VHH binders against Shikimate dehydrogenase (NADP(+)) (aroE). Designs and how they scored, part 1

All scores and structures are predictions.

Target 1, 275 residues: Shikimate dehydrogenase (NADP(+)) (aroE), of Thermodesulfovibrio yellowstonii (b5yj55)
Amino acid sequence: MITGKTKIIGIFGDPIEHTLSPLIHNEAFSYLGLDYCYVAFNVKKDKLKEAVEAIRALNIRGVNITVPHKETVIQYIDELSDEVKNIGAVNTILNNEGILKGFNTDVNGFILSLKDEGISMKNKNFLILGAGGAAKAIVYGILKEGGKVYIYNRTPSNALAIKEKFKKFGFIEIVEMDKSVTEKIDVIVNATSLGLKKDDPMPLNPELIKPEHVYCDIVYPETPLMREAERIGCKVVGGIGMLLWQAAFAFKIWTEVEAPIEIMKKTLNKLLTKD
Unless a header shows other numbers, all headers, positions and changes below count from the first letter of the chain; Kabat numbers aren't used for antibody chains.
F, E and O are the ipSAE of ESMFold2-Fast, ESMFold2 and OpenDDE, as the mean of both directions, binder to target and target to binder. V2 is 0.75 times the mean of E and O plus 0.25 times the DockQ between their complexes.
Where letters were taken out, [cut] stands.
The coordinates of atoms that the task and the answers printed are left out; those that the model quotes come from them. Centres of patches stay.

## First folded at step 8 (VHH; from s23 with S52Y)

Design t3
Fold by ESMFold2, look of step 10:
Structure t3 (fold): chain B 275 residues (1-275), chain A 121 residues (1-121)
Amino acid sequence: as target 1 above (275 residues)
Amino acid sequence: QLQLVETGGGLVKPGGSLRLSCVVSGFTFSSYEMAWVRQAPGKELEWVSSIYGSGGSTRYEDSVKGRFTISTDNAKNTLYLQMSSLKPEDTAVYYCARGKYYYGSGRFDYWGQGTQVTVSS
């Protein structure tokens, strides 16, 4: 039951209706007996400033930030973690007595999602599809772990901007899509939102995927291309792991308590196996 | 119901101009590669131009660069091809097509019925 003492955590995005974050965090709060409530706020781009100021005004403990606000929100935040300074994107805000501090838990979320599946990154060749905020966190995480990045995006200037920003951290090159692009690739990553909507195209032609590839997708629970990669014989890592681990790191930032990982994982699994 | 309907073809003299339109329905227009592809009598299909998403990234085959312009009006779900400096070699049926994959495509899964463009004196 919500009372006058309940602490509020939010998520800002547009659209936001289909996020699983409230279900995961609220189950975790209940399990640990923490008097917190996590709610979703659909925040239009032109209302972001007001929404961020409301964090202070309403004494909200913190928020997650998702598409399309991860970069633009930075201008309204008082302090930034080192990871945010390197990436230029925020997914987590802590309200520390009116001072807003921005974090990016997507980096560690991605890293742990692959490590949990036994996938090392050092000296592996990654093909990254996309150049948005998630792509920046993923690219940074791969480079930090000693992996090599080959990036493609439909808007070439966005891919170039990522290359220029991150080349100081390791090997990153822009690729063109042709039939040979994946021949040197170990891990293929969809870092776009393609697959969220029923009518989305597949991010990549499945003929370019071979059984020796690992296919990673930030989308969950399942996409047509994930199913095709499974049929081909790939190891497939869906977006559930990244969602879980980024949530766990954010949970600790807000509550100062270790997230109950196994409870959060069980909650996700139940939600994704029901009709 | 997915549909692509081309209009705007016709007979035009060399050096003339035409604007082709393709009204689309049944899918999120801006999520796909949208393309113009043409077929001259007795020849293979030839890709002409593509536009990617609402961001306006465009590509053209070499023979039409500087003469043709692909564009969209997302509010009207319409794809355009503005053709100028037309040559007899541009005579073809022009098709509107949707890319099958977001990246690395060059494959098209849905096509319109085509509109005839004839460039002759």
Scores: ipSAE 0.011, ipTM 0.367, lowest interface PAE 9.3, mean pLDDT 88
Fold by OpenDDE, look of step 10:
Formats: C-alpha cells, sequence, structure tokens
Structure t3 (fold): chain B 275 residues (1-275), chain A 121 residues (1-121)
C-alpha cells in the first residue's frame, strides 16, 4: 500500500513504456515488505536537467537511467562511482539528502551474469561485437576481471575509441571480421541491440561460432543468434542475467538491502514467458 | 515483401561517370548492410561496396576505392553508387543487395534485378 511515507524510486528513459524495471523492483519491494514504489518516467532529452532537479525537489530516493540519458546525465550528478568515471555512463542515481550519487550497475551486472553461469573471465579471450554504451560497460567489466578483449565494430573509429579509453585497464585489440577471428576466442559477446526487433539481422555469421565458444547476448529473452549458438552446442548466456543483476545492484544501492534474486528471477521469467 | 530495384546503368566512355540507384521496399537501411555487387561477363560475382545504415560507415573493394562512392537517402529509401573515372573493367551487371549478417561475411540474402553498366570507347 502506498502511503505518505512511501519512498519513490524511478526510471528515466525515452521511450520507457516497455521497461520491465517497475515490475521487477515493485515485486521485490513487496516481497521484502519494503515501503518503496518504483515508477517509470518518460523523459525527453530537453527535459533531463529538470528531471534530475526534480529528484531533489521531490525527494525521490533514486532513479535508474536508461537510453538515451546514461551519458548526458553525468553532468548533473554530484558524485560519481569509479565505474561511472571509467565508462562515462550512469544507470543508477542515489539521492542522499539532496546529494546525487551516480553508479553504473551494468558493469557488475554483466560480470555476475557470467559468474552465475559458472563462467570465469580471467585470462579468457572475449570477442565483443559492438561499440556502444553497453559495450563500454562490458569491456570494462571484462578487463577488470582480467579477461582479454578483442573488439569489432563496423565503424572502426568507434572501436578505436573504446580501445583508447580502456587500454589502460588491460589487453584490448581491434580485430577484423574474417574466418579466423573466432579461432582464439573463448567467449563471444553481442553487445549490440540487434535482436530486439523481429526484423533485425543476425549480428554474426553462425559459421564463425564453434561448439567450444560461449555465446553471450545482452538482448532478452532470446535472439536468433542465441538459438543458433545453442544449436551449434555452445554455452549460451542471454541478456536476462545482466538485466537481473544490474537491477539487483541498483536495488541494494537504494534500499541498502540485498535484492531477492530468486524472486526477481521468477518475476522476470514469468514476464518474458507470457509473450 | 522485400524488393530492391536498381536503376541508372548505361553505356559510358572510359573516364565517364554514372550514378546507380537502388530503391528499397519492405525494410529499412538502418539495420542492415547495403551493398553493391557486380558480375562481369564470364566472371564470378564480385563485391564492390557496402554501407551500414547505422553510422553510415562505408567499405570499398580496392579496385574501386577513390572512384566509387556509396551512399543512402533514408528519406527516399534509396541506395546510391556514384561511379567516376570508369574503366572498361568496370563493365558488369550491378546489383544492390542486403547483407545477411550485421557485421558482414560477404553474404547477402536479398538482391535486385541488376542494372547493366558498360564502359566502352
Amino acid sequence: as target 1 above (275 residues)
Amino acid sequence: QLQLVETGGGLVKPGGSLRLSCVVSGFTFSSYEMAWVRQAPGKELEWVSSIYGSGGSTRYEDSVKGRFTISTDNAKNTLYLQMSSLKPEDTAVYYCARGKYYYGSGRFDYWGQGTQVTVSS
């Protein structure tokens, strides 16, 4: 029940209508008996500043930030975590008595998504497809955990930008897409949004995927390439894990309580299987 | 239904220029590699150029670099190939094609009917 004492947590994005975050977090709050309410706000880019100020004005406890605001919002945040400083993106804001603190839980979300599946990153070779915001978090996470990154993007300058940004954290090289690109790879990561839309092309030719590869996708619940990877015999990690864990970390930041992972997982599965 | 329709081919003298167009229907450029591929008489299909809808990055076969320019007009759903300094060896049927995979492997899943380009004195 929502009362005058209920604390508000939100998400800023555009568009935002289809976000699962409210359902996931509100179920978690309910399960734990926490007096929070998670709501979605569609925030246009020209209203981002005002929206951030509203966090303070309304004493909103915290806010998730999603596309397209993850980078631009940084200028309005008082304190930034190391993750944010390194990757240049915020996905979680904590309002602590008017001081806004910015975090990025996508990094640890991805790390835990692999660990949860029994996949170690240390000394493994990762092929990263994409050079967008998600790729930055993923690349940083891999390097932080001692993995090696081979990155490919159709826009070479974007891949180069990532390399230059993260080379100080570990081994990262730009690769060309050819028949040999996956020979030394342990884990293939689709860090693009391909698969979200029904008519999206497959990111990678399945013929380049071998049974010994682990295939990771940030898209959920399933993508055509995930299915192909499974057919080939790969261990497959879908985007659900990253979604779950990034939420769990945000949850803890706001509430200072461990997220009910099993409940969140159950909720996610229920939501994604109904469609 | 997906459709690609090429136009703009013709006869030109060496050193001349042509602009090919490919009107696309049934899908959007932004998610796909769009390519020009050509087949000369008695030769195999040859990739010429690609453009990626998102970001507009372009690639060219070595033999056409500096002479050909691939571009798109999203508002018109049209792919272009501006050809300059044409050579007899550029004579071929030119096809526009959609890349099967986002990061490209030289495979295409949809093709136009082709347009004939003939470079001759």
Scores: ipSAE 0.222, ipTM 0.597, lowest interface PAE 1.5, mean pLDDT 93

## First folded at step 13 (VHH; from y1 with S105D G106S)

Design y4
Fold by OpenDDE, fold request of step 19:
Structure y4 (fold): chain B 275 residues (1-275), chain A 121 residues (1-121)
Amino acid sequence: as target 1 above (275 residues)
Amino acid sequence: QLQLVETGGGLVKPGGSLRLSCVVSGFTFSRYEMAWVRQAPGKELEWVSSIYPSGGSTRYEDSVKGRFTISTDNAKNTLYLQMSSLKPEDTAVYYCARGKYYFGDSRFDYWGQGTQVTVSS
């Protein structure tokens, strides 16, 4: 039951109607008996500043940030975590008595998504497909865990930008797309949004994927390429894991309580099965 | 149901220009790599140029760099190839093609019937 004592947590995005975050977090709050309410706000680009100010004005406890605001919102945040400073994107805001602190839980979300599947990252070779915002978080996470990054993007300058930004954290090289691109790779990561739409092309030729590879998506639900990877015999990690763990970390930031991960998993699975 | 229809080919003198068009139906190419490929008599099919319409990123074969320009009109679902400074070596049937994979290596899954380009004095 929502009362005058209920603390509000939100998400800012555009569009936002499809987000699963309210359902996941509210179920978790309910399960633990925490007096929070998670709500979604559709925030246009030209209203982002006002929306951030509203966090303070309304004493909202915290806010998730999603597309397209993850980078632009930084200028309105008072304190930034190391992850945010390094990758240049915020997905979680904590309001502490008017002081806004920005975090990025996508980094640890990705890391835990692999660890949760028993995949070690240390000294492994990662092929990263894509050089967008998600790729930055993923690359940073891999390097932080001691992995090696091989990155490819259709726009070379974008890949170069990522290399230059993250080379101080570990091994990162730009690769060319050819038949041999996966020969020395342990883990293939699709860091694009490809797979969200039914008519999306496959990111990579499945013939380049071998049974010894681990294949990772950041999108959900299961993608055609993931299905092919499974057919080939690969260990696969879907985007659900990253979604789950990024939420769990955000939950902890806001409530200072460990997220009920099993409950969140169940909730998420139910939601995705219905769609 | 997918169709790619090339037009704009013809006979031109060396140094001349042509503009090829490819109208796509049955899908939108905003999420795909779109390409022009060509085949000259007695030669193998060769890649000429590619574009990702969403981001506008373009690539060209070395032999056509600076002379050819690939572009799109997303509203019209049309791919273009502006060819200038044409050479006899550019004589070929030109095909509009859809990239099979986003990060592919010059593999295509759909293409049109082609349009003949002849460069001759």
Scores: ipSAE 0.539, ipTM 0.779, lowest interface PAE 0.8, mean pLDDT 94
Fold by ESMFold2, fold request of step 19:
Structure y4 (fold): chain B 275 residues (1-275), chain A 121 residues (1-121)
Amino acid sequence: as target 1 above (275 residues)
Amino acid sequence: QLQLVETGGGLVKPGGSLRLSCVVSGFTFSRYEMAWVRQAPGKELEWVSSIYPSGGSTRYEDSVKGRFTISTDNAKNTLYLQMSSLKPEDTAVYYCARGKYYFGDSRFDYWGQGTQVTVSS
């Protein structure tokens, strides 16, 4: 039951109606008996400043930040974690008695989604498709874990910007899309939104995928290329793991309690397979 | 007006062959996953095969691999299922379906009326 003592967690994004985060977090709060409530807020770009100041004014305990606000929100945050400073994007804000602290749990969320599936990153060759905000978190995480990054983006200047930004953390090179692009690759990662819409092209020709590859996709619940990789015999890691672990890290930031990861997994699986 | 129309079903002896056709209209055929899904008497719907946009990559349920071949003729907006080495267990109504990229409540958003395939005698 919500009362005057219930602590509020939110999520800011636009559009926001399809987010699974409220269901995952509210089930976790209920399971642990934590008096919290997670609510989605559709926040237009021109209202972001007001929404962030409302966190202080309404004594909201914290919020997630998603598209399109992850970068622009930084200017309104008082303290930033090291990963935020390095990446330039925030997905989690904690309100610590009026001081807003910004975090990025997507980095560790991606890393743990792979480790939870038994995939080590050190000295592995990763092909990263895309150069947006998710790609930045993924590239940073791979490099910090000792992996090697080969990045492709349709707009070459965006890939160059990532290379220049992150080359100090490890090996990163830009590649062209040709028949040989996957020959030295261990793990292929779709870090784009391709596969979300009915008419999206595949981000990589499936003929370039071999059974010995690991295929990762940030999109959930599935994409056409995930289905193809499964058919080919690859180990496939969809976006559900990254969603789960980024949520678990944010949960601990807000509540200071370990997230009930197995309950959150069960909740997510039930929501995605119910039909 | 979006339509999917199956033809080619019928009675066939074990070991025989059939070719199912699905003519579609009202959308750009080559931009979507196109699938065959079957329902045996008293059973749930069972995905059989899909063909994907870009490159024409294909997938098959394990029980039909090596026996069934999915293909398209994009100029005719037609999806095919070539069935060979048919078994009594393949007896079902076969549906043509269009895939969604955003799955939510359902994998497929448009279906044909179905065509009966009976493998017996």
Scores: ipSAE 0.000, ipTM 0.109, lowest interface PAE 20.1, mean pLDDT 87
Fold by OpenDDE, fold request of step 19:
Structure y4 (fold): chain B 275 residues (1-275), chain A 121 residues (1-121)
Amino acid sequence: as target 1 above (275 residues)
Amino acid sequence: QLQLVETGGGLVKPGGSLRLSCVVSGFTFSRYEMAWVRQAPGKELEWVSSIYPSGGSTRYEDSVKGRFTISTDNAKNTLYLQMSSLKPEDTAVYYCARGKYYFGDSRFDYWGQGTQVTVSS
């Protein structure tokens, strides 16, 4: 039950109505008996500054940041984690008595999503499809874990920007799209939003995927390319893992309590099976 | 259900210009690679140019670089090909095509009936 003592946690995004974060986190709070309430706020770009100030004014404990605000919000935050400094995006804000600290849990979310599936990243070759916001976190995570990155994007300049930004952390090269692009690859990662819509094209020709490949997708619950990868015989890691773990890390940042992973996973699966 | 309709072809003299249009219906092409391909008499289908409407990135076959410009109007679901400095070698049926895969391998799954472009003195 919500009372005058209940601490508020929020999410800022636009649009925001579809987010599952309130359902996931509130279930976790309830399970653990924590007096928090997670709510969604639709925040327009021109209101982001006021929204951030409202975190302080209203003594909101923390806020998740989602599209389109992950980069822009940085200028309004007092302290930034190393992850944020390196990738240039915030997805989690913690309010400590008016001092706002920004984190990015997508990095560790991705890392744990692979580890949770028993996949080692060290010294493996990753093909990253896409060079957007998600790709930055993923690339940084891979390099942090000692993996090698091969990146491709429809816009070459975006891929170059990623390379220039992250080359100091490890091996990263831009590749050309051809029939041989996956020959030396261990893990293929779709870092685009393709698959969210029913009529989306597959990111990659399945003929380039082999049974020895691991296929990772950031989209959940399933994409056509995930199904093809499974048919081919690949180990497949869907976007559910990253979603789960990024939430778990944010949860701990706010509450200083370990997230109930199994409960959150169960909740998430339940929510996604009904759609 | 899916439909691509090309227009703008015709007869033009060498050095002339044409603007092709392709109106798309049945899908939103902003999430796809859109391309122009052409087939000359007795020749195989040839890729000419591609664009990703969402980001605006473009690619061209070497033989048309500097002469052709691909563009889109997303609000109208229309693809364009501005052709200048046309050569007899550009004579072909031009097709508007949808990329089968986003990070494509020059495979296309849908195209229209085509529009004839003839460059002749």
Scores: ipSAE 0.563, ipTM 0.801, lowest interface PAE 0.8, mean pLDDT 94
Fold by ESMFold2, look of step 15:
Structure y4 (fold): chain B 275 residues (1-275), chain A 121 residues (1-121)
Amino acid sequence: as target 1 above (275 residues)
Amino acid sequence: QLQLVETGGGLVKPGGSLRLSCVVSGFTFSRYEMAWVRQAPGKELEWVSSIYPSGGSTRYEDSVKGRFTISTDNAKNTLYLQMSSLKPEDTAVYYCARGKYYFGDSRFDYWGQGTQVTVSS
């Protein structure tokens, strides 16, 4: 039941209608008996400043930030975590008594999604497909964990920008897409939204994937390429783990309580399978 | 359901210019590599140029660099090839094609019917 005491958490994005975040967080709040409510706000680019100021004005406890605001929102935030300073993107804001603090939980979300599956990153060779906001968090996380990054993007300048920005944190090189690109690769990562829509192309030719690879995808619950990787015999890590762990870290930031991971997993599974 | 329809071919003198159009329907072409591929009489298919309509990046085969320009009008779902300084060697049927994989290996899964370009005196 919503009362005058209920704390509000939001998410800002455009479009926002299909986000699963309200469902997983609200179920988690209910399970723990926490008097919070998570609400989606469709925020146009030209209204972002006003929306961020509203966090203070309405005493909103915090928000997630998603596409297209993760980078531009930074100029309106009072304090930034070190990883936000290094990545240049925010996915989580905490309102600490009027002081807005920005975080990026996608980094730890990715790291934990792989560690939970028993995948060690140190000295492993990762092929990263894409150079957008998710790619930045993934690349940063891999490098911090001692992994090696080989990145490709359709717009080479974006891949170069990531390489130049992050090479101080570890090994990162830009690759050409040819038939041999995966020969020395341990883990292949789709860091794009390709596969989310029915009419999306496959990110990569499946002939480049071998059974000894691990295939990771940020998309959930399933994509044609994930199915093909399973058929080939790969270990497959879909985007559910990254989604879950980034949400769990944000939950702890806002509530100061450990997220009920198993409840959040159950909620996601029900939503994706129509339990 | 998927359609790629080329227009704009014709006869032109060496040194002349021509603009090809490809109207696309049945898919969201801004998420695909889109390409022009040509076939000269008695020859194999030859990739000419590609564009990623959403990202705007372009690629050209060496023999057409500086002479051909690929572009899109995303609002009209239309792909263009502006050809200038045409040579008799450019004589071919030009096809509009859709890339099969996003991260390019220049394989194409859907093709238009083609439009004839003839460069002759």
Scores: ipSAE 0.308, ipTM 0.638, lowest interface PAE 2.7, mean pLDDT 90

